# VH-VL binders against Probable inactive ribonuclease-like protein 13 (RNASE13), part 3

Target 1, 136 residues: Probable inactive ribonuclease-like protein 13 (RNASE13), of Homo sapiens (Human) (q5gan3)
Amino acid sequence: MDIKMQIGSRNFYTLSIDYPRVNYPKGFRGYCNGLMSYMRGKMQNSDCPKIHYVIHAPWKAIQKFCKYSDSFCENYNEYCTLTQDSLPITVCSLSHQQPPTSCYYNSTLTNQKLYLLCSRKYEADPIGIAGLYSGI

## First folded at step 1 (VH-VL)

Design c9 (framework fv_recibokibart)
Fold by ESMFold2-Fast, scan of step 1:
Structure c9 (fold): chain C 136 residues (1-136), chain A 121 residues (1-121), chain B 108 residues (1-108)
Amino acid sequence: as target 1 above (136 residues)
Amino acid sequence: QVQLVQSGAEVKKPGASVKVSCKASGYTFTDYNMHWAKQAPGQGLEWIGEINPYSGGTNYNQKFQGRVTMTRDTSISTAYMELSRLRSDDTAVYYCARDIYGDYEGYFDLWGQGTLVTVSS
Amino acid sequence: QIVLTQSPGTLSLSPGERATLSCRASQSVSSTYLHWYQQKPGQAPRLWIYGASSRATGIPDRFSGSGSGTDFTLTISRLEPEDFATYYCQQYGTSPYTFGQGTKLEIK
């Protein structure tokens, strides 16, 4: 078990898993504005990411999807799997202003299958989201 | 008291512009986005756009893009919607409304009383 | 844009009866983003149900909302005189945000 992989899973849990979904903090309008502000502070990063995903499901339920992460996602240099079930997800999309100024985000809640990045091939932990399930 | 108070009724000629105000009180103005909606006589509601009072960022319905401008003045907790090149089908009651995020996003929990704008010669 | 179609356009009932109001979306909308408003003549709309099924503060429990995907329903189990109004559904799933055309609930 690699220390980096353990740290990756913990960061993913902290920054991309939110269950039960919390309300936004005072001074921010909307879920994503509060979350993205927290995220930038925690990572000591002033950037305004263009997009970020948050899953609203128990961590234990999400971990089960990486039990059989049999595919490899070359773009991310990580193992990956498509979730068998649709999950409630918030998509945070940058709407206004660029770094280093204030960032404004739109929050879109949807239920979709997604591609999880997993720490290894089998019995793995989730470490990221490669993307949402794409149709045709 | 938490409320949104809008400016009074306006009568305008075709081609003119109108600017409607919406003054917030009883809450922190910059904590909530402000939306504007149109309701023509006997018709339903139509979303015009929104402004983030904190950033000044706006998002307009494409149908009104190019004719609508939304601004705010944080020193007096007031939002404005200006509609230009008025035509007869702009005759409507215009509402401002505050939305709130939380467990369920984008519902309008507080509305202004409405401003009737009449466009006629 | 997502078109919300409400039916019936007008519903004529008496106090004490059950009312069922429909809102159909032209494409799938997460229930989290489907809201209902009540509007009486000369008044601003008032938030009634948010997230398809949650009653807003002060709304009587005779009102219930349900539905998912493209089909949503507002039900009033036993009409009171004050319930006669126009009800609008609204989606916030994608811009432009849209409202249904409204269902007018009127006294028979």
Scores: ipSAE 0.000, ipTM 0.531, lowest interface PAE 13.7, mean pLDDT 82

Design m1 (framework fv_mogamulizumab)
Fold by ESMFold2-Fast, scan of step 1:
Structure m1 (fold): chain C 136 residues (1-136), chain A 119 residues (1-119), chain B 112 residues (1-112)
Amino acid sequence: as target 1 above (136 residues)
Amino acid sequence: EVQLVESGGDLVQPGRSLRLSCAASGFTFSSYAMSWVRQAPGKGLEWVATISGSGGSTYYPDSVKGRFTISRDNAKNSLYLQMNSLRVEDTALYYCARVDYGDYGMDVWGQGTLVTVSS
Amino acid sequence: DVLMTQSPLSLPVTPGEPASISCRSSQSLLHSNGYNYLEWYLQKPGQSPQLLIYLGSNRASGVPDRFSGSGSGTDFTLKISRVEAEDVGVYYCMQALQTPLTFGQGTKVEIK
């Protein structure tokens, strides 16, 4: 058991998976603003991330993609895989911020393939999202 | 100073239409979702409608769906509620309220505008 | 729709004594993100409602520390540790987890 790996998978599940997607208050009170505020609190971090992704699919469906994680994403220093299926995703994009603590986000719902970060080569757990698939 | 001021309430016959307005000042209006909440005389609070900051999403309970339309003009810092096919049970004091950005509550309320639907 | 039930409906209190109001929801208000989407509002006589508590237990800006919210899932409590004359009014809980947003029927707090 690797404590870092356990923390990464747990945090990913908590901060980047929301299934089924809640419509209110997150739908019109600022879905991303609520989630990002919670995330910064949990991570003990006052920074405003520029972008964050949320997947709206069952954990088991996401977890299975890392069973065949044989690519390495050097920018993240982690193994990764492109999902075989398109997944419903909310993209949280930083719009503006007001010092010292306020961050304001735009929310965009899309359905596409993504690059999933995995804890190791083969038979791994999801630990993050490297990015969205943008073409052939 | 953050303020919301409602207007447009009136005495109106059943089946008629009425448009309410809410003028916002003292904050970046387009950054906040806005709601209408009503209160019949001597009764409790009832949520009527909510609109996102951009105006792209609107939400209603079944009791007003198809009859009421919430809208906003961010350039004018104004919120509206178009009420069609009014019924006696729509008689209430109508409040506009700001949905707090990140705090999740309705943190600022206007004084309300009275709508009376009576024959 | 999520039904919100408050108890008691009427609560006469002696100044300086504690008060407790219960709010029960027909469905869990606990989201997978760990938050309970439950809010408390106070409407003083002749005034607009004001926000007291958001996300179950967080005091809104300017709300005195004598007010506290607790609970999770379907059972929530608003406590006032020592009731003051200015606390008279009708208290409402509201669920904000799903549409339509629904309020409890209200609890009228008045001085004995």
Scores: ipSAE 0.000, ipTM 0.537, lowest interface PAE 13.8, mean pLDDT 81

Design m10 (framework fv_mogamulizumab)
Fold by ESMFold2-Fast, scan of step 1:
Structure m10 (fold): chain C 136 residues (1-136), chain A 122 residues (1-122), chain B 112 residues (1-112)
Amino acid sequence: as target 1 above (136 residues)
Amino acid sequence: EVQLVESGGDLVQPGRSLRLSCAASGFTFSTYAMSWVRQAPGKGLEWVATISGDGGSTYYPDSVKGRFTISRDNAKNSLYLQMNSLRVEDTALYYCAKGSEYYDSSGPFDYWGQGTLVTVSS
Amino acid sequence: DVLMTQSPLSLPVTPGEPASISCRSSQSLLDSNGYNYLEWYLQKPGQSPQLLIYLGSNRASGVPDRFSGSGSGTDFTLKISRVEAEDVGVYYCMQYLQTPLTFGQGTKVEIK
């Protein structure tokens, strides 16, 4: 297990950003099943996460959102900011699981704003996604 | 313990229909994608259809698209292939195959059934 | 469609000698996460196919260690370090990166 890949901008870049957007399934089981199997291999935990988000935008565009963080996300103990523009996002949602090792995911492509986790309040790097903005 | 048993193969005339079945046991059927792969006598393997574990996604090559339909009944641990407008070139042994996860076990067709023979001839 | 080309198509091998089978794809099978979506199958005479190798180089459960898969992108090799009588059959490579899933033509391994 590579524990250093679990936090920071490198881990976020590797596991939550895919640009240019991939528009075909990874094998016959779909995009999310391929990605989530890779993610489980790189993380300390082998659990099946209930949900995972992938942003389809250039790193530089995402990085700019963490230049100033308006908020603090208590649950993550990290600064966070709402992206001002909608971004293309793939949502990987756990459909079912055969414990301990088998996980099956559904893939949904959407465009919406999200809450981005930043490493500090000013001049920071993106380190995760707290959630999607449901809109009003 | 994993077992896949195909049935339904028969001798039929061109233009007719057949439905193949595959009875699965020894694993949590609804968790895995399932596929049909065929082999014409003396020839190689050809993928025919795949269905996701929940039945929400199906995949076909152009050679059978619009004529064949893959389906499953997770309550009965059964996989089906409805074959319409059969052609002589559909003559083959039809295998049921079980998918797997990429990371911890074998690849997409980790277990195969014994096959059921479909012969399309006038 | 991704075309899979195997060579040789026929491979007579002396027992105990190594064997090597090539598989080439018309498009790269390597994804952005470093996985090659290629499998190798063995079909023994009168039997159903069985999985040997998945994701290019990973040996399936129960497969002897004399079998190994290597390669990346468009060029892949299956090696048998010492061919046994039970290894006779037709070997197929198969890509599963893109639909339709496509198989190579098959390589028939025979003991002379």
Scores: ipSAE 0.006, ipTM 0.542, lowest interface PAE 10.4, mean pLDDT 81

Design m11 (framework fv_mogamulizumab)
Fold by ESMFold2-Fast, scan of step 1:
Structure m11 (fold): chain C 136 residues (1-136), chain A 120 residues (1-120), chain B 112 residues (1-112)
Amino acid sequence: as target 1 above (136 residues)
Amino acid sequence: EVQLVESGGDLVQPGRSLRLSCAASGFTFSSYSMSWVRQAPGKGLEWVATISSGSSYIYYPDSVKGRFTISRDNAKNSLYLQMNSLRVEDTALYYCAKDLGYSSGYMDVWGQGTLVTVSS
Amino acid sequence: DVLMTQSPLSLPVTPGEPASISCRSSQSLLHSYGYNYLEWYLQKPGQSPQLLIYEGSNRASGVPDRFSGSGSGTDFTLKISRVEAEDVGVYYCMQGLETPYTFGQGTKVEIK
């Protein structure tokens, strides 16, 4: 396997997959505040992303969706595919931030189909989430 | 098509001010960190400033700290660099660049650059 | 500040021959997830820089497979397996681990 596929997939698994859903350390209000604090520390990135998605499903089930990517998501410069099943997802939405250390997020648990970013068109690994499917 | 177009470069005297602009199109500007990188004539690349997507985190090297201010207007898809107290050593082609990925410092899309010449 | 040092600074190559550029950082660029916060950029004559390699070894979109990045921690190498005329230009390594973000001094690749 390509190193690009291994690293992108590993990062996606660590940052965007949480199954079974677990609670983060004491001192955080809500799921996303704990997760996003953890991510900032691990990635050494002090930025507060406006939105982040976490899928609560086993990796093997998610990986199957990138077996074939029927679309290309231009703004991400990656192949993408719509999941065939609705998945339990936590949406982390930035509420406010106070530099240099604090990002505050709202946590919303939902069950929706989503657009996965895939490392290539065929037999690929998931490397990110482009967005949620709104039903139209 | 992702595009970045810089403007505002000019010939100015030492001690004066100049404001550079970068017009972005073809991507969701408000979702990405943006940077300014300069290149003095015949020299290498030097990072000048980075601003996060929401303007909450801004970084400068010591060489420009206190003199330059990076800002952005997400409603106008525009990035700016206000340059005060210009010095001869600020003479360079100034590039606007779009970040890539979760790690800081990626510069995957660059503009054509705008030339700033500081001379007496 | 993290100092980035490239070697050689000038690299004349015959078309079809391999080329190798070294980049050394004054401190480790290796993150706990296995990523090296090191990028390689190419600036062709009269053009803006373009991203070649990110996270030490990943080729950017559209970059030919004759380009490869390797190394970890403080020592990194960019290799071009068979140099083509279109590969001439100045190559820069850069660290994105911490501010201030710093570039190497650049390596000029020319056809001899």
Scores: ipSAE 0.000, ipTM 0.501, lowest interface PAE 15.0, mean pLDDT 80

Design m12 (framework fv_mogamulizumab)
Fold by ESMFold2-Fast, scan of step 1:
Parts: C-alpha cells; structure tokens; sequence
Structure m12 (fold): chain C 136 residues (1-136), chain A 124 residues (1-124), chain B 112 residues (1-112)
C-alpha cells in the first residue's frame, strides 16, 4: 500500500474534482464561495489559498493522464504530465479577506489543458494540479 | 456598447414547443453567465433560467424544470431557450439578461443589462 | 423558496416629495460572508428593467444619489428623497442569496 499515493489521490478527488458540476451548496452565492467554504471545513484549516482549481471530468478520464509522467515538477517534488486534452476547469481566485479570515472568491469557468501531479512515474494516480497550460 | 436582442416569440397552442434566441454584442460573451427572466402581461418579474459563461452549468426554478432548456453558442454570441410542453401560464414577455452574480461575486449584482424582450403567447 | 413581499403595491407621489418602498423576505438574506444579496430594479413604462441598488444599499453606476437602499436580514427599504417625473415606473426587489432567484410583486410609483 502506497500511503502517500492513497492520501494524495483521495484528497485531490475530494477537493479538486467535481463531476458533474454541482450547484454548491444551498444558500451560497457563487460556485467557489460554496466550494472553498466546504473544503476549508473538511481540512480544518483557516488559511485562504489565493487560487484553487476544480476539474469537471470523470475520475477515470483524469486518471488516464497519469499512466506515464514525462516530467518532474521540482517545486512540488512530484512527477507531472500535461493533459492531452483540454478539460473544463473552474478557477477559484481569492478576492479579499475579512477578519477573522473569512475568504471570498471569484469563480471563472474555463476549458484548458493543465499540468497534473502524479504519484509516481508509471501507472500512477493524480494527486494535484501544478498549473494551467499557458499556450504555445 | 452592450446590446442584447431577443427573438422567436410567437402565438402558440398549449402543448407545443418554441425556441427563443438572444443575440449579444459589445462584450466578451463567454465571460458572463446569462439568464432568462419573464414577465406575464400586467404582472411581475419571474426568473426562468441561468447558464454559466462556458455553458457547463444550468439552473432552473421548479416551475420550468424538465420543460425548458437554456443553452448558448459562444462562437456565435447567442443564447437560447428551448420551451417544451408550453402552458397558458407561460404567456409572458421573455427577457435575456447578462448575469454577473454567478461568477463575479464581488460585483454584488445580478442583472446589469437587459434586452427588449420577446412576447410568447400560449392560448387555445 | 424565499418569498419576497413588497409594500405598498401602489404609491402615488407628488413631484418633489419623498417616497419609501418596503421589501420583506420570508428568510434572512444575510449570506455567510456578511452581505445581504438584495437588489432593487426599476422598470419605466414601456422599457426593460434596470438595476438600481445591489447588496442592499449600493447604488448601481449612473443611478442618482436621491435613491438609497437600507436594511438587513428580512426587512429592506428603498427611499427616493425627492421624486422626479423620470422616477415613475414599477420597482422590484429581488433576492440573490439563494436559488431560485425570487422577485417581489412590484410597487408602481406614479405621479398624483
């Protein structure tokens, strides 16, 4: 059992995959404000991350990209790969904070290729997003 | 200059279908959620449907859920409302509106621009 | 669904006099972020609706300062300090705190 792989993939699936895209939760205005509130509650963390990505695709479709990782992302100390296909992604961007650290987010829905973090070089599971593909 | 122009309103019999269109210009269409809001003759405003900027998420009140479908073609700057199983109570002027509130939470407002409306009359 | 109730439904006003419209919600509009997502729209005769007020009290771009919004939770008020002829029309409050989005019945402001 690869504990790092299992914990990373479970967290990634829970926090960064939302398919089909839900109307998140009742009472919230804006997708990211609902999602980020839920995510911070689950992690027991009061920090407001500046940016968070959510992929709207089935887990098995995302998992296939980590079949082989051709790169290593030093800043994350993980293997990484560029997705072959563009994926529907919501970008949650921190707008501002209000003490005691209430986080407020803007939601932007886009369709882009991205760099996935993979738990190992071959036959791995996705564990995070390193960034969006900036183009040619 | 932002412009929204609706079309497709007609007189139809109950149980029939109708498709409304809204042509948008003067802004980057794909960056904004869009909504349909209706107004029955002499009555108030009622929200009908919202679609996200990319088209991946749609929202409806229970009164039209399962009968109406909102869609968009970002390459053509066009918004649509497919209305099936029309009822007399669906008779209204239908407005398309630009909806900033779904994605720009900090703007704090929903409908900043409205079209002129297109009239749908459902009667026997 | 959040029910929005406006009062009065008809408001005849003499030009230059103040006008006040009430909007009450069946549930609190206070979002977890501390804001009330209550908006006011004006529909002038023969025209499409236009945004006047958002977040309970903020005036939209181009809206004259004689318009002001106030309130929190379930009770909200729109005030016009001195009504002008161009202010005639139907005023609607709308809540955007939760889905479905719901409007009040409308208040018709007309010159006496």
Amino acid sequence: as target 1 above (136 residues)
Amino acid sequence: EVQLVESGGDLVQPGRSLRLSCAASGFTFSEYAMSWVRQAPGKGLEWVATISGSGYSTYYPDSVKGRFTISRDNAKNSLYLQMNSLRVEDTALYYCARDLGEYDFWSGYSFDYWGQGTLVTVSS
Amino acid sequence: DVLMTQSPLSLPVTPGEPASISCRSSQSLLHSNGYNYLEWYLQKPGQSPQLLIYLGSNRASGVPDRFSGSGSGTDFTLKISRVEAEDVGVYYCMQATQFPLTFGQGTKVEIK
Scores: ipSAE 0.000, ipTM 0.538, lowest interface PAE 14.4, mean pLDDT 81

Design m13 (framework fv_mogamulizumab)
Fold by ESMFold2-Fast, scan of step 1:
Structure m13 (fold): chain C 136 residues (1-136), chain A 119 residues (1-119), chain B 112 residues (1-112)
Amino acid sequence: as target 1 above (136 residues)
Amino acid sequence: EVQLVESGGDLVQPGRSLRLSCAASGFTFSSYEMSWVRQAPGKGLEWVATISSSGSYIYYPDSVKGRFTISRDNAKNSLYLQMNSLRVEDTALYYCARHEDYGGYFDYWGQGTLVTVSS
Amino acid sequence: DVLMTQSPLSLPVTPGEPASISCRSSQSLLESNGYNYLEWYLQKPGQSPQLLIYLASNRASGVPDRFSGSGSGTDFTLKISRVEAEDVGVYYCMQALYTPYTFGQGTKVEIK
């Protein structure tokens, strides 16, 4: 099951929006390791996602992008829009796994445009991230 | 060192037009949302216009909609405000301001440029 | 439009005394993310405004510890624990959560 397809606006806000950017405890060995460990605990999921995006912008700023959500992203079965402005984003990339349930991530901070998934056509709420504008 | 320098303020008669400019330096201009905020002599602050980093999202209060146009030239690190059909109540010191984010705060302001509209 | 109301409008203070300014919004500035989208700005005589507080309670870079912001929803307070001569000026609260962005009418802080 693609959990991203099942996540509503509340889960998207909780797992993919972090503003102002939070410092995780030193024991987590970096931002993404702290965040991804927290997410897996909350979701009761032993899977290690290969990539995860976190936006560092106010929720209301992100909501404004879905006001003009007139494109349909068939791969996600959701409406979508390209942010016309670049946003501060942390990219969490899976480095390696240690069975049974340990995941280790690299954290990369970047500033670029992304494709947002929106709950409906026009006047919608953000529900996920389809990808970065210039690719993976 | 972030700097914002406004220019273009002048004494004009009601009904005329005026164009304000803001020259930005010391930061990546194309990465920030920009706004104009005005202050009438001895009065408080009033937001006038906002433009997103790409120029794709633009916002105005009703008091200036249809009369004022905000624009930017990221290649020249410049912000503009085209003011048409000027009224006496548009008399103010006009500030250029930078936003750290869209719904965020005006972290840097210019010195302002004075626009006086009188007959 | 969201109306921002400050009180008092004029605040004479004795040096070293605390000062408190209230700001009330006609609509809640508290979002589902738990943040209050309220800012405080200071305009010193003859100078441009400068950011003091963002997200209701966070001090901007370089702002002294004697400044603090508090409140949630529609009622907000800016406190100065010990007013110094350099703190004189007009203080404005602002919201940029709703368009149009709106400022309070300003509170003039003067030394007695």
Scores: ipSAE 0.005, ipTM 0.554, lowest interface PAE 13.2, mean pLDDT 82

Design m2 (framework fv_mogamulizumab)
Fold by ESMFold2-Fast, scan of step 1:
Structure m2 (fold): chain C 136 residues (1-136), chain A 120 residues (1-120), chain B 112 residues (1-112)
Amino acid sequence: as target 1 above (136 residues)
Amino acid sequence: EVQLVESGGDLVQPGRSLRLSCAASGFTFSDYGMSWVRQAPGKGLEWVATISSSGSYTYYPDSVKGRFTISRDNAKNSLYLQMNSLRVEDTALYYCARDLSYGDYEFDYWGQGTLVTVSS
Amino acid sequence: DVLMTQSPLSLPVTPGEPASISCRSSQSLLYSNGYNYLEWYLQKPGQSPQLLIYLGSNRASGVPDRFSGSGSGTDFTLKISRVEAEDVGVYYCMQALQTPYTFGQGTKVEIK
């Protein structure tokens, strides 16, 4: 069973928004390996998250989606909304791990609508991603 | 053209040590992980060791952990396998392989192999 | 460790006829990203192994379209639509989901 956790808007901005897209830190093979290493350092987290999403759009463009949230995502206990626009997103998926130290990720770049978690019902800030919109 | 050339295989007695080398050419060696995979005569494939592109991370199965050490020299485009405390069951053809574990697949190119025979 | 089991272990085939090899894993290789981390390798007699299929169903560069991979989770199949003489050898599946990487026992495809 995976524990799903929400993060605050500050953490969401820092860990899940990268615009224009930059690969950090240097010395890593692939975008997600660099980014996930950086995030684990910032969060002081030695666990290897199975999946992580990064949006490549300006904060102001993402923030507009949480101006009104008429949905509530029970599994996250947060307000949520479907982005009406497709956004460029990198999906970081755990490929391999060697506990306790190393996580290896695949990087997949895609354009998709997503379910965004919002801090409140009206005039809110984005705080996380519930998932990607698959259609039908 | 990608080429991997192994060397160092020999006939050795149990309990002794041997060092294998793999010379890489035709690609930017420092951008890829590297692995060793072995095959006992007439048997199947068995993964032995993997090293990250920088050399900072190494991985082994329990069967060789503590006895074998994988290493690399990116300036020389060379991969190594230091084998200590050799056992009869380590007898195999040892392949050097290029590893894309940071991508969608592993072992896209293999060398010709070098034979290690451990016998009294 | 993830156990990989192949069947059959020996597969004699007449040239021009189809061949099918099964591979089963002791745990699901389907990851949350939607990909199955299963690869197929071919070792021709006297030669080094070569990558045929990655992520369950994607053909590696230079691999003829007569080769196809299918399956999801724990059950996978490699199919050769029309076996040619140069296709003889031992076929191995491998899970690439987690270390230690583990191979199946191998399936020997030979001309009858």
Scores: ipSAE 0.000, ipTM 0.510, lowest interface PAE 17.3, mean pLDDT 81

Design m3 (framework fv_mogamulizumab)
Fold by ESMFold2-Fast, scan of step 1:
Structure m3 (fold): chain C 136 residues (1-136), chain A 121 residues (1-121), chain B 112 residues (1-112)
Amino acid sequence: as target 1 above (136 residues)
Amino acid sequence: EVQLVESGGDLVQPGRSLRLSCAASGFTFSDYAMSWVRQAPGKGLEWVATISGSGDSTYYPDSVKGRFTISRDNAKNSLYLQMNSLRVEDTALYYCAKEGYYDSSDAFDIWGQGTLVTVSS
Amino acid sequence: DVLMTQSPLSLPVTPGEPASISCRSSQSLLHSSGYNYLEWYLQKPGQSPQLLIYLGSYRASGVPDRFSGSGSGTDFTLKISRVEAEDVGVYYCMQGTHWPYTFGQGTKVEIK
């Protein structure tokens, strides 16, 4: 469910990149609850994605990883690459829902490598996140 | 393991100052608002101060506003409470508490053991 | 300031029996987000407070399902369906909707 919201470089930039990371003010209800509420309003969508990733790095730093996409991720039908560096990532995980349309999220900040989806093999733009790298 | 450890509580004369510290470990400190909550001996809980994750916003009840200052050093995972113009009624066990985003919104999900402040002549 | 009033302030309970604690606020706790920022905390003798219920009705991690929270606006209730010996302590409600944050007086739950 989260991949449909991240496909397209403009949407990816708007919904999955936040640098420098926005402060957690008391009235914001926490980072992911504020962000996911904002996203649902902006997309005019009542769906509660189970998981959403946010990268806290400059757009230019993220774009450089798609300079050459070294593989193809068949289950996403997109070119993809593993980031060279670990990046600060917030993982927004759906905790519970309160009908009719309230979503409550847990926020986890981590620093790790991830698989970026790229729009083409060479000189591409990032369009989504396939997943986080495990094993190192 | 998530842990908060307070220090700095002492016996102090009325009108003097004291600074409390809270060392945090086991979570991303800068992601969470932090609070101080006090409890006078044999009495209930009273909220003292809250600071946002970035440190840009601070909140106080009128009882301590202008006398107490909450601050944080995110690079050191440390929370502070600077207490000036101390009064006998400030005598309490002072708890450091994390506002929970992990399992709860705005609730105090993790508490330290507290540090005792006694204001007496 | 929002006044939080708990009732009863002392609650002796026989083990295995249900217990109920009321918390009333002087102003509505329903936030514009649709949530009531109302929490319940338990302070066992000699220990720091621990979170039981948040947002009025959600149980914190590790809290047994015998604990339940209900209510909205100004009237809230904490229920323990079957009191155990380990449930002894002082229960506090707290509101986080309005600045400053305020706690109830506390309800002391004791085994008869």
Scores: ipSAE 0.000, ipTM 0.527, lowest interface PAE 16.6, mean pLDDT 81

Design m4 (framework fv_mogamulizumab)
Fold by ESMFold2-Fast, scan of step 1:
Structure m4 (fold): chain C 136 residues (1-136), chain A 122 residues (1-122), chain B 112 residues (1-112)
Amino acid sequence: as target 1 above (136 residues)
Amino acid sequence: EVQLVESGGDLVQPGRSLRLSCAASGFTFSSYWMSWVRQAPGKGLEWVATISDSGGSTYYPDSVKGRFTISRDNAKNSLYLQMNSLRVEDTALYYCARGGYDILTGYPFDYWGQGTLVTVSS
Amino acid sequence: DVLMTQSPLSLPVTPGEPASISCRSSQSLVHSNGYTYLEWYLQKPGQSPQLLIYKVSNRDSGVPDRFSGSGSGTDFTLKISRVEAEDVGVYYCMQSLQYPLTFGQGTKVEIK
């Protein structure tokens, strides 16, 4: 549902993995405002994604979930897998936008199972997050 | 260079009113939450009021709620504290500080003014 | 209201020796966003307070490495590895998790 679901594993690692979770500098209004500003700067565009997920776990712990990526998520046109474990994540939700270049985000820390997008069937790399599991 | 300069402190009788001002310079005033913190002579720090960057949200402790009003004028880079129904217990040095917190985000008090003394006595 | 309690309230130290100040909160200062909203401020004699540490352990710009903050939940510590003459003053912890914002009573660090 956002642009990061279509990027490769290098971009996913850079934009969606933060472990251990970094404290925001005193000049920022919360974690997501700092992170989303950095992300948009690297992408060189003025888009304000409606939602962005950040996983606070080691890359190795995340990568292992795509070892058995045998399901296909039609709505994302990618192979996918549900994580066996709940993971600590920050949900960045767009609150408002003053000028097109200023985006303001709410930060919510939660522990949930995730639907990971994987680069291929079996022995794949994580390339994005399709969403959070809300079954329980 | 960030500067905060308070003014308006005076000797006043109990029950009277006083307005404090804080002149800000060296930063984009309209982008920061602002607060007032007081210190009674020889005592510790006590938070008094916080106002959001737009002025749309204000916060007070019960000890001053209904008597004190924090406000700001972003066009003039100025912060105010209107103090009504003053009590002897309000006697303190009042500091203007850059910073404040909402329910989701916030800034620590990273810059403080020199304070303005308010003495309430009969 | 969150009660902040500091110990000791008076701390005479010999120059060059370490100093440690404790701060305890009446409830957890951990926010659902994962951050812990505890700050430390220093007020030197005759001066305005200044920020030393925010989010438990992050030094403000210009604060010397000899200052360090640690702790979790309700129990926090500020340490000065080697106290210098310029470090004398009153140290305050503050919680910024919820309104009303509350300070500890203050710990006076002085040279003996």
Scores: ipSAE 0.000, ipTM 0.519, lowest interface PAE 17.0, mean pLDDT 82

